# VH-VL binders against b7kms5, part 79

Target 1, 80 residues: b7kms5
Amino acid sequence: DTFETVRNTIRIESEVDESLRQLCHEERITKETWLEAAYLYLCEKPEELAQVIQLAQERLSQRKAIADYKRAKTMQERFL
Below, E stands for the ipSAE of ESMFold2; O stands for the ipSAE of OpenDDE; V2 stands for 0.75 times the mean of E and O plus 0.25 times the DockQ between their complexes.

## First folded at step 5 (VH-VL)

Design fa32 (framework fv_miptenalimab; at its last look DockQ between E and O 0.39; V2 from the best seeds 0.00; counts 0 for: pae E 9.6 > 2)
Fold by ESMFold2, look of step 6:
Structure fa32 (fold): chain C 80 residues (1-80), chain A 128 residues (1-128), chain B 107 residues (1-107)
Amino acid sequence: as target 1 above (80 residues)
Amino acid sequence: QVTLVESGGGVVQPGRSLRLSCAFSGFSLSTRGVGVGWIRQAPGKGLEWVALIYWDDDKRYNPALKSRFTISRDNSKNTLYLQMNSLRAEDTAVYFCAHRTYKISFGSGTYSVYFDYWGQGTTVTVSS
Amino acid sequence: DIQMTQSPSFLSASVGDRVSITCRASQGISSYLAWYQQKPGKAPKLLIYAASTLQSGVPDRFSGSGSGTDFTLTISSLQPEDFATYYCQQLNSYPLTFGQGTKLEIK
């Protein structure tokens, strides 16, 4: 083996994860190799990488907004 | 050793067409991550990017030139082309062919793209 | 598209001087910036990529710094062969734009 690897855990939205798992199954690849290939490919095309980063920022913002809403609603319910 | 040699320049009247060639060696345009592009320089002026072709035949153009210029390649001849139509006086320039490459530093996750090798250029003069 | 503005456009200096030229992007380009040197009648030569990394064979008197929108090329001790025109180029997004150039002249 010519590669050193690391083990990581990530949290992926369930609908996205299911779609990704299905894709990897159909293409007979792993989630790990897909992630590596996608990143390396985008690094070779800076304009496309920038669009992916923009989408990632939007998804991060949405995740934070949902988490903030849930915390606020839990706080409200603790005082009822 | 990477080498690029441009040819096909000359004097041409406005409205005419011209096809530039770039013969290269020391790399393959089929190699993943490789690109080759055209940059031009009008007399006494700065550098202007014209077009780029990727290893997978994906193409990028300066939007000011896209309607008149077409980049293409012939991998069997290690040759890049620039088809220039409806030439104008402002297209008068030295046209350089340049190799595009990348470098990834996995330790830092840093990605770099740059034009590391350039040909010496071919001169296009558009005048009546 | 992203405009690249170099300053100054002309610089007169003596051998041995420390000189700096700047390049400003109209919007953020991270560190996707290269510096080139061009002598009259010659093709440009890559000096620095990724804003601060020297290309192989470039003397270490050349250095680059900056990220985002503001970048600087510095020559720590100017040599006779360094009198040339210098260009920055952003490689963050298409079109891949160059600065207008800085001509470094012998005083």
Scores: ipSAE 0.008, ipTM 0.679, lowest interface PAE 9.6, mean pLDDT 86
Fold by ESMFold2-Fast, scan of step 5:
Structure fa32 (fold): chain C 80 residues (1-80), chain A 128 residues (1-128), chain B 107 residues (1-107)
Amino acid sequence: as target 1 above (80 residues)
Amino acid sequence: QVTLVESGGGVVQPGRSLRLSCAFSGFSLSTRGVGVGWIRQAPGKGLEWVALIYWDDDKRYNPALKSRFTISRDNSKNTLYLQMNSLRAEDTAVYFCAHRTYKISFGSGTYSVYFDYWGQGTTVTVSS
Amino acid sequence: DIQMTQSPSFLSASVGDRVSITCRASQGISSYLAWYQQKPGKAPKLLIYAASTLQSGVPDRFSGSGSGTDFTLTISSLQPEDFATYYCQQLNSYPLTFGQGTKLEIK
């Protein structure tokens, strides 16, 4: 009858979003149901889950490095 | 091996109808993510996309042709059809059926889409 | 509709030559571009998809480049079997559209 849902706003890289949107369009599913299915599948696969977490950590580190670089560049330009 | 074979072409008078067929082997038309369609080529001219049908029966048409042409398929026969009505001289062309697929690259996750297999074509000549 | 314009429409070259064919989209299509080769009386054959990815079985003398609106197909050292008509196609949006074609003929 009823399942409670929550609305989340998630920011991801534009190229990843484009690819995911195209996949969802090709397979006639939604980003919401893909996310739920992917998480549930990985929760039953500890070794695969560990690999995904490692990739997520690497991507987070890359984003932080890029943000730090942009911040440094902006500071440099403010001081000529 | 994937094979596409068109049939049903011929000489027909203006205003009449004709139905083209394309027999597929090596894969199922109901395979998720697959689309199949028609592309035509008038004598000495370039390629013109006609229509596409997806595995879930969703259809896309060239707006210039959608009022006269209908794309359909029969999964039990693994066959694609193009019903052409109110034929005109400018519909004279070789009609190719083609397999459309998509790919998500490993590692990068990049989406791509393309027509990887084509039939030999069937000739439709509309003349009085 | 997105118009695809190829340049040149006709190209004369000799075996061993490096040749390039360009394709321009009237609107941005990212990398959703494919190149096809067509020999007289035969169906088109996929050469390149995603602007720069070589289809399996296609010789590596063929290469593609570009993104957005400007794309190039290059044949590094022309062979006798490469004399054919080449077409670009955008797969970014419906209706799908092709360039007018480039006929590559022997000098």
Scores: ipSAE 0.375, ipTM 0.840, lowest interface PAE 3.1, mean pLDDT 91
Fold by OpenDDE, look of step 6:
Structure fa32 (fold): chain C 80 residues (1-80), chain A 128 residues (1-128), chain B 107 residues (1-107)
Amino acid sequence: as target 1 above (80 residues)
Amino acid sequence: QVTLVESGGGVVQPGRSLRLSCAFSGFSLSTRGVGVGWIRQAPGKGLEWVALIYWDDDKRYNPALKSRFTISRDNSKNTLYLQMNSLRAEDTAVYFCAHRTYKISFGSGTYSVYFDYWGQGTTVTVSS
Amino acid sequence: DIQMTQSPSFLSASVGDRVSITCRASQGISSYLAWYQQKPGKAPKLLIYAASTLQSGVPDRFSGSGSGTDFTLTISSLQPEDFATYYCQQLNSYPLTFGQGTKLEIK
């Protein structure tokens, strides 16, 4: 089969990205095909998918918290 | 027509081992998305999930039982097994095997998971 | 682990009554909830999956509702064959867990 691909910008936490990059390198795959495969796998195991979604939500929350903290810190520094 | 038939139950002393079997028909455990699991029910009590095996031989266990119980399959025989070691009185129960599957609602992109077919159960009694 | 809590544990009702059984999850499980009916000496029977989808062959007097943490099984008009024990189950996360059950008895 021939697949049409779309261009995406994915920002991954640096430590996770490095680990994933190493894995993909060792296994001679790409992050894109890894993500595709992982999603397809999880689609067949929805209980696992649900757990991954929950983890993803938590990570998103953490990103937001960090962003808020950085903004607050920057604001404080402006008034010192 | 999906059918599941458990066997291997009996009376055993504490510390002994027992292997349960579940012969199934009407489906293949090689079909993607299919799973078969064990659920037990102590006398007069509720249902407790024991273990699940997927079509790809991936296994999931109740953490409380993982160290003593092993789920396995023989696809050539369409049979599911539950190896129970170091049996305890609290393991006394009717053990059911059940067919697990999922459904994708393509219109909404949602998933459904359920145990839609159950065997009649086999009784395990652990007593001194 | 996700704890499933049913209420009530026991329910007495009469034929023709409208009854509801609730199930609460200790954390969000989206719609990954199933309801089962069990009669004495028999295996559980699937009634509802995906919180609100009626299993094929199940009478439409049974219905399920809810999402997230709070779910309800409703029998619009009890029939004699409906007196049994009912269980909810979450299939969101491992380990899979059941509610403690609700025994529906004849008043």
Scores: ipSAE 0.396, ipTM 0.836, lowest interface PAE 1.2, mean pLDDT 93
ESMFold2 (binder alone), look of step 6: mean pLDDT 90; pTM 0.924

Design fa33 (framework fv_miptenalimab)
Fold by ESMFold2-Fast, scan of step 5:
Structure fa33 (fold): chain C 80 residues (1-80), chain A 128 residues (1-128), chain B 107 residues (1-107)
Amino acid sequence: as target 1 above (80 residues)
Amino acid sequence: QVTLVESGGGVVQPGRSLRLSCAFSGFSLSTKGVGVGWIRQAPGKGLEWVALIYWDDDKRYNPALKSRFTISRDNSKNTLYLQMNSLRAEDTAVYFCAHRTYKISFGSGTYSVYFDYWGQGTTVTVSS
Amino acid sequence: DIQMTQSPSFLSASVGDRVSITCRASQGISSYLAWYQQKPGKAPKLLIYAASTLQSGVPDRFSGSGSGTDFTLTISSLQPEDFATYYCQQLNSYPLTFGQGTKLEIK
């Protein structure tokens, strides 16, 4: 069988990336295969998937709040 | 219960070789993420890391010692070894073996690594 | 190699005292720092890992703080069994290195 892949570029928090990189090193796997396995596992666990989605929504809200703050600060500094 | 017990120390002349053993129980060195290492302590001095071996046989050495010391294991016997060649007076020390593990903290996702269990040590004296 | 320097090398204190031991890394090690306690003739015992996380079974009078290059081990109220030698260790990069030790003795 031929394994077809797609290349994705994603941005994650530095501390999370560091932790995931260390986990992958400890377990001798790659971030790509960890992501695939995690998603596939959660697709068969609807209650756990719901909890992960909730956490993802919370993290997205936090990033949005930070981005909004930075934009407001930049505009203030530009027009003061 | 995790236990590690060192053996094989003794009095040896400079230039000779000695092999230390560490018999462990309560964990398997086949468990992913697990490592076991050697740390030594000269009389009245501090701790010095010697070598570490991981579950997948990846080996790491103190660069000052790697030319003379070899770490190995026998998973069927749950035993770790340290082969010490060309021994010098400055190799006189108590040699400890220690279990190395890592943890990912729940919620934060923070990675941490540490030596949590240590053996009692075996004494090596290099004298002429 | 990352050099670990402890201060002080020797500390005299009384039961009930609050004491702090400092450990400094020659370069940034994030929070990859552990503290060990060693009593004469015994193996080191893990007290704290990840700079500030207390190992299970260790009394809560022990605490750790710091990140990057400067770290502190604090004992809030010394007990007789706490008189020992303390070592910090960086686990950020190879070779793994320890501080020279701090000997805590009864005043």
Scores: ipSAE 0.271, ipTM 0.820, lowest interface PAE 4.0, mean pLDDT 91

Design fa34 (framework fv_miptenalimab)
Fold by ESMFold2-Fast, scan of step 5:
Structure fa34 (fold): chain C 80 residues (1-80), chain A 128 residues (1-128), chain B 107 residues (1-107)
Amino acid sequence: as target 1 above (80 residues)
Amino acid sequence: QVTLVESGGGVVQPGRSLRLSCAFSGFSLSTTGVGVGWIRQAPGKGLEWVALIYWDDDKRYNPALKSRFTISRDNSKNTLYLQMNSLRAEDTAVYFCAHRTYKISFGSGTYSVYFDYWGQGTTVTVSS
Amino acid sequence: DIQMTQSPSFLSASVGDRVSITCRASQGISSYLAWYQQKPGKAPKLLIYAASTLQSGVPDRFSGSGSGTDFTLTISSLQPEDFATYYCQQLNSYPLTFGQGTKLEIK
């Protein structure tokens, strides 16, 4: 009753999801509580938070590059 | 150093029960993420996984053996047990206990799991 | 259950040879594969985990490769102490399963 929660749908890389799922199984926690704890912990550690944000920016850039490549390849295949 | 020593094997008649023990040192089954299991090997045959127990008492069994075998532990004695009931000739084997480790690789975040330390084994012979 | 098939089941080789043993899973196991060495009368010894990561203390002549369903253990230059039986194991899903073993003997 104390906590109001929001249901979110997120898409993450399958290898990362598999690793996180195994970690949660080993430690007997949920992905939801791990995510909450990780964010809260990093909010108390500004230098570590900055490093995580940098990694997140790098991964986002990689996803965009892959999306751009797939789009270009589709155009090439359709019109060649 | 991590050591595991099995005991309790011997010759038993079909239909009887036997309890194996594995005394370990160098780690604690109370440590988060630790697991210990039993793997057996029939004479001249390959390895067959029997059961695994985790630090939180979660247990996993080979489905072929689950109805007859029970894994348990006593953390105060640093000892793992395998209770074997309704023994059959095909249960004749060397029974090893083994330490299970998991690791999250630095940088990649990749999960891995493996059996890194094994006992010498104890022999169970089921014969009439 | 995931079936693990090793080939060959039996291999004859000489000291100094390069040998490879393969292991095939009946379904995808990513990199959740370990290789063990077993000498007669002894317990298995972990050689490689995560398909390609060498366990500490294992000689670097041992290497592993592969992912998904097809895996290989390679010994670059056989030493006398390497004649043993080798097993692969999948740790992707329960029940945990092993290959049938590959016995490496002196030619």
Scores: ipSAE 0.015, ipTM 0.733, lowest interface PAE 7.0, mean pLDDT 90

Design fa35 (framework fv_miptenalimab)
Fold by ESMFold2-Fast, scan of step 5:
Structure fa35 (fold): chain C 80 residues (1-80), chain A 128 residues (1-128), chain B 107 residues (1-107)
Amino acid sequence: as target 1 above (80 residues)
Amino acid sequence: QVTLVESGGGVVQPGRSLRLSCAFSGFSLSTSGVGVGWIRQAPGKGLEWVALIYWDDDKRYNPALKSRFTISRDNSKNTLYLQMNSLRAEDTAVYFCAHRTYKISFGSGTWSVYFDYWGQGTTVTVSS
Amino acid sequence: DIQMTQSPSFLSASVGDRVSITCRASQGISSYLAWYQQKPGKAPKLLIYAASTLQSGVPDRFSGSGSGTDFTLTISSLQPEDFATYYCQQLNSYPLTFGQGTKLEIK
């Protein structure tokens, strides 16, 4: 019936964001529609989807390695 | 193959109007991502960008010319136009139409933009 | 507006020479720079885009380098058909601007 959408906030590397913004500007589309189309397209191509997932895992591992240089801080609070 | 053929140039008096045409073959002006435009060259001088129109009719102008010049296209005729009003002696030049392509480099995600195909030009002379 | 300045404006050289033409942008343009060759009475022809990428069909004696504000077009071994006027162009921002041109003539 109704076409439902959700709002998401995501963090991506600045170089990737710049490239994607330029693509969206040149093609007159939005980041939202590009993301939807890319995901749907890859769902039709299982071998390519697997390669993209592998790249995503590699990028996530790199970010975790960087995060290991910072200590997680425990937020403490107390009630009156 | 790709060809661009300009027409409509000639000798006109100051204050008059002139419409230039550019017929494209081998390319569709409605192709997503495509831009086409006009670059001019006064006698013995360098190149000066005039205007560009994208496949979705979005337009960009040289600010010095925007008030007098209008770029448009007709996709059914695969033809680009430049309407030139209030012509001045300084508008005397060869007018080239050109096809603009953008490309994203595989693997790096870097962008490149360039004019890859040019017409041979049509001459506009503004004099008494 | 971004001003593009070429050096030299005139260059005299012999067949077989290595020649270089430079182009300077008044502000950073990353690698959004193209080089064109123009022969008398003809339209410009694209040689190089993205500062250093050869257009298909262009001989490999042509090369481009640079990024940001300083760019160079090099012809490693000049051939008779290379005598022409060369223009750089920035495509980083509107209005698009060209250098004033470099005329390459036989010595």
Scores: ipSAE 0.006, ipTM 0.681, lowest interface PAE 10.0, mean pLDDT 86

Design fa36 (framework fv_miptenalimab)
Fold by ESMFold2-Fast, scan of step 5:
Structure fa36 (fold): chain C 80 residues (1-80), chain A 128 residues (1-128), chain B 107 residues (1-107)
Amino acid sequence: as target 1 above (80 residues)
Amino acid sequence: QVTLVESGGGVVQPGRSLRLSCAFSGFSLSTSGVGVGWIRQAPGKGLEWVALIYWDDDKRYNPALKSRFTISRDNSKNTLYLQMNSLRAEDTAVYFCAHRTYKISFGSGTFSVYFDYWGQGTTVTVSS
Amino acid sequence: DIQMTQSPSFLSASVGDRVSITCRASQGISSYLAWYQQKPGKAPKLLIYAASTLQSGVPDRFSGSGSGTDFTLTISSLQPEDFATYYCQQLNSYPLTFGQGTKLEIK
């Protein structure tokens, strides 16, 4: 009768968040239920799950590169 | 193929009521994310949004018209309605019904929303 | 309410010309902007959505650009069937609002 839930805080790209919020508004669902449904659906589609994991790995790599660049730029400004 | 056909227009005296219908095919208003709306155009003037109804019966109105106009639907008949009360000379216009949809671009995730299919319109003339 | 202003209101051109119509929003609407074409006695037809995405079936001589508050519809080589009135619409917030229209007429 009662779903046991946990509270999670996540940071995502602002453009992705805006699109997801619009989707949730159009479909009358929540980010929480969309995330649950997406994960459960992909768990039953191994080939598609692998594609999503690949994209996630690529996005993580891009975020790391951007963070590294920002750090390097800050150091250069201090030593100028 | 998506089609929308308006009907119910005519000449009506100020202060009276009129109900417009829009018969549609090629989509279901029960489909998630789908909406259908009314847009009007006075003679020689531009377009003015009137109202929109979503698949879950959520309704949005032009604030200037909300007190006099009611949007509704009958999914069993694939028909959209606009009930217009306390009609004024300023309500004289061609009334179009239009299909509203959204799209999320593959790859970018960009959200977009637009009116893609329109009916031919039905003319309402409020005159004494 | 978000006001949409088109310029020019009237535009005279010849077949083969490149023409541009501008639309300005009174506040930021991101890319929630659509362009419609309306011929006399007919319903509007969607040309472009998301400011720059061409609707299926619309000739590629039509293009859209812009974001935020300033938007442009361009017809690269005007054809006889393009003489019509063009409207922009913001779909960022309620109430939905249209520009006043730009009438494209033969020179």
Scores: ipSAE 0.284, ipTM 0.824, lowest interface PAE 4.0, mean pLDDT 91

Design fa37 (framework fv_miptenalimab)
Fold by ESMFold2-Fast, scan of step 5:
Structure fa37 (fold): chain C 80 residues (1-80), chain A 128 residues (1-128), chain B 107 residues (1-107)
Amino acid sequence: as target 1 above (80 residues)
Amino acid sequence: QVTLVESGGGVVQPGRSLRLSCAFSGFSLSTSGVGVGWIRQAPGKGLEWVALIYWDDDKRYNPALKSRFTISRDNSKNTLYLQMNSLRAEDTAVYFCAHRTWKISFGSGTYSVYFDYWGQGTTVTVSS
Amino acid sequence: DIQMTQSPSFLSASVGDRVSITCRASQGISSYLAWYQQKPGKAPKLLIYAASTLQSGVPDRFSGSGSGTDFTLTISSLQPEDFATYYCQQLNSYPLTFGQGTKLEIK
């Protein structure tokens, strides 16, 4: 049977998005089909999936640290 | 049922080559998600992973062995191979082949992976 | 490489005892851990996967727990056929690595 699709809004880093756009343009695929294919491929290789999850956790931690730093700096500038 | 049977072991001199075979039944290496690997055990020692090959011919090696060992398969014969070159005394071990399974639990999305079926092993002795 | 350390390396116990074997990973491995039983001259047999899921056909006196870096295999009431060597394995990262083994002996 034919699957229903869902629409998702995702925000990613601009450099990563630019690289992915170039890949999709050169290979004549879409971001949505690349994401589906990447996830399905990784689901069949759990060791690789675990490594991707670890990278995702590291990137999330890095972005939170940057956001926290920017917040703290803004508060200091407001008081000074 | 799933069965795996190793063969090709024996006594070889240091520096020589040996090819091990693993004949399997009850599954196909062309089936998506399936993998088969080699695990060895030196006399009186623990288990050491050697190499693994997936259905799509993706190969993974123990970095300590990668330069000397090659994993391959013949899907038409349901056979897995381990080509061992430049053999050393420390390669003396029982070599097992094992079926690798993975699954996802739909409720939790949890992934699991493990070696569920093992052959009886074939003994390789490297000595002069 | 992720190092797997088992404790104890050797354990003596009597039939009917409750025994536990611990496995510690040098890095976080989530629940990508399996436990195997090996009897002399035989191939390893899968007991538990995903840290806590019992393989079909394995007696329910065996149980696994833990996640991250610390894992435990427990046998609630030791039987004569349980005297064997037990190995943990991490399947989180390449190279795949095993613990050094725990030899469970009678007495």
Scores: ipSAE 0.007, ipTM 0.669, lowest interface PAE 12.5, mean pLDDT 87

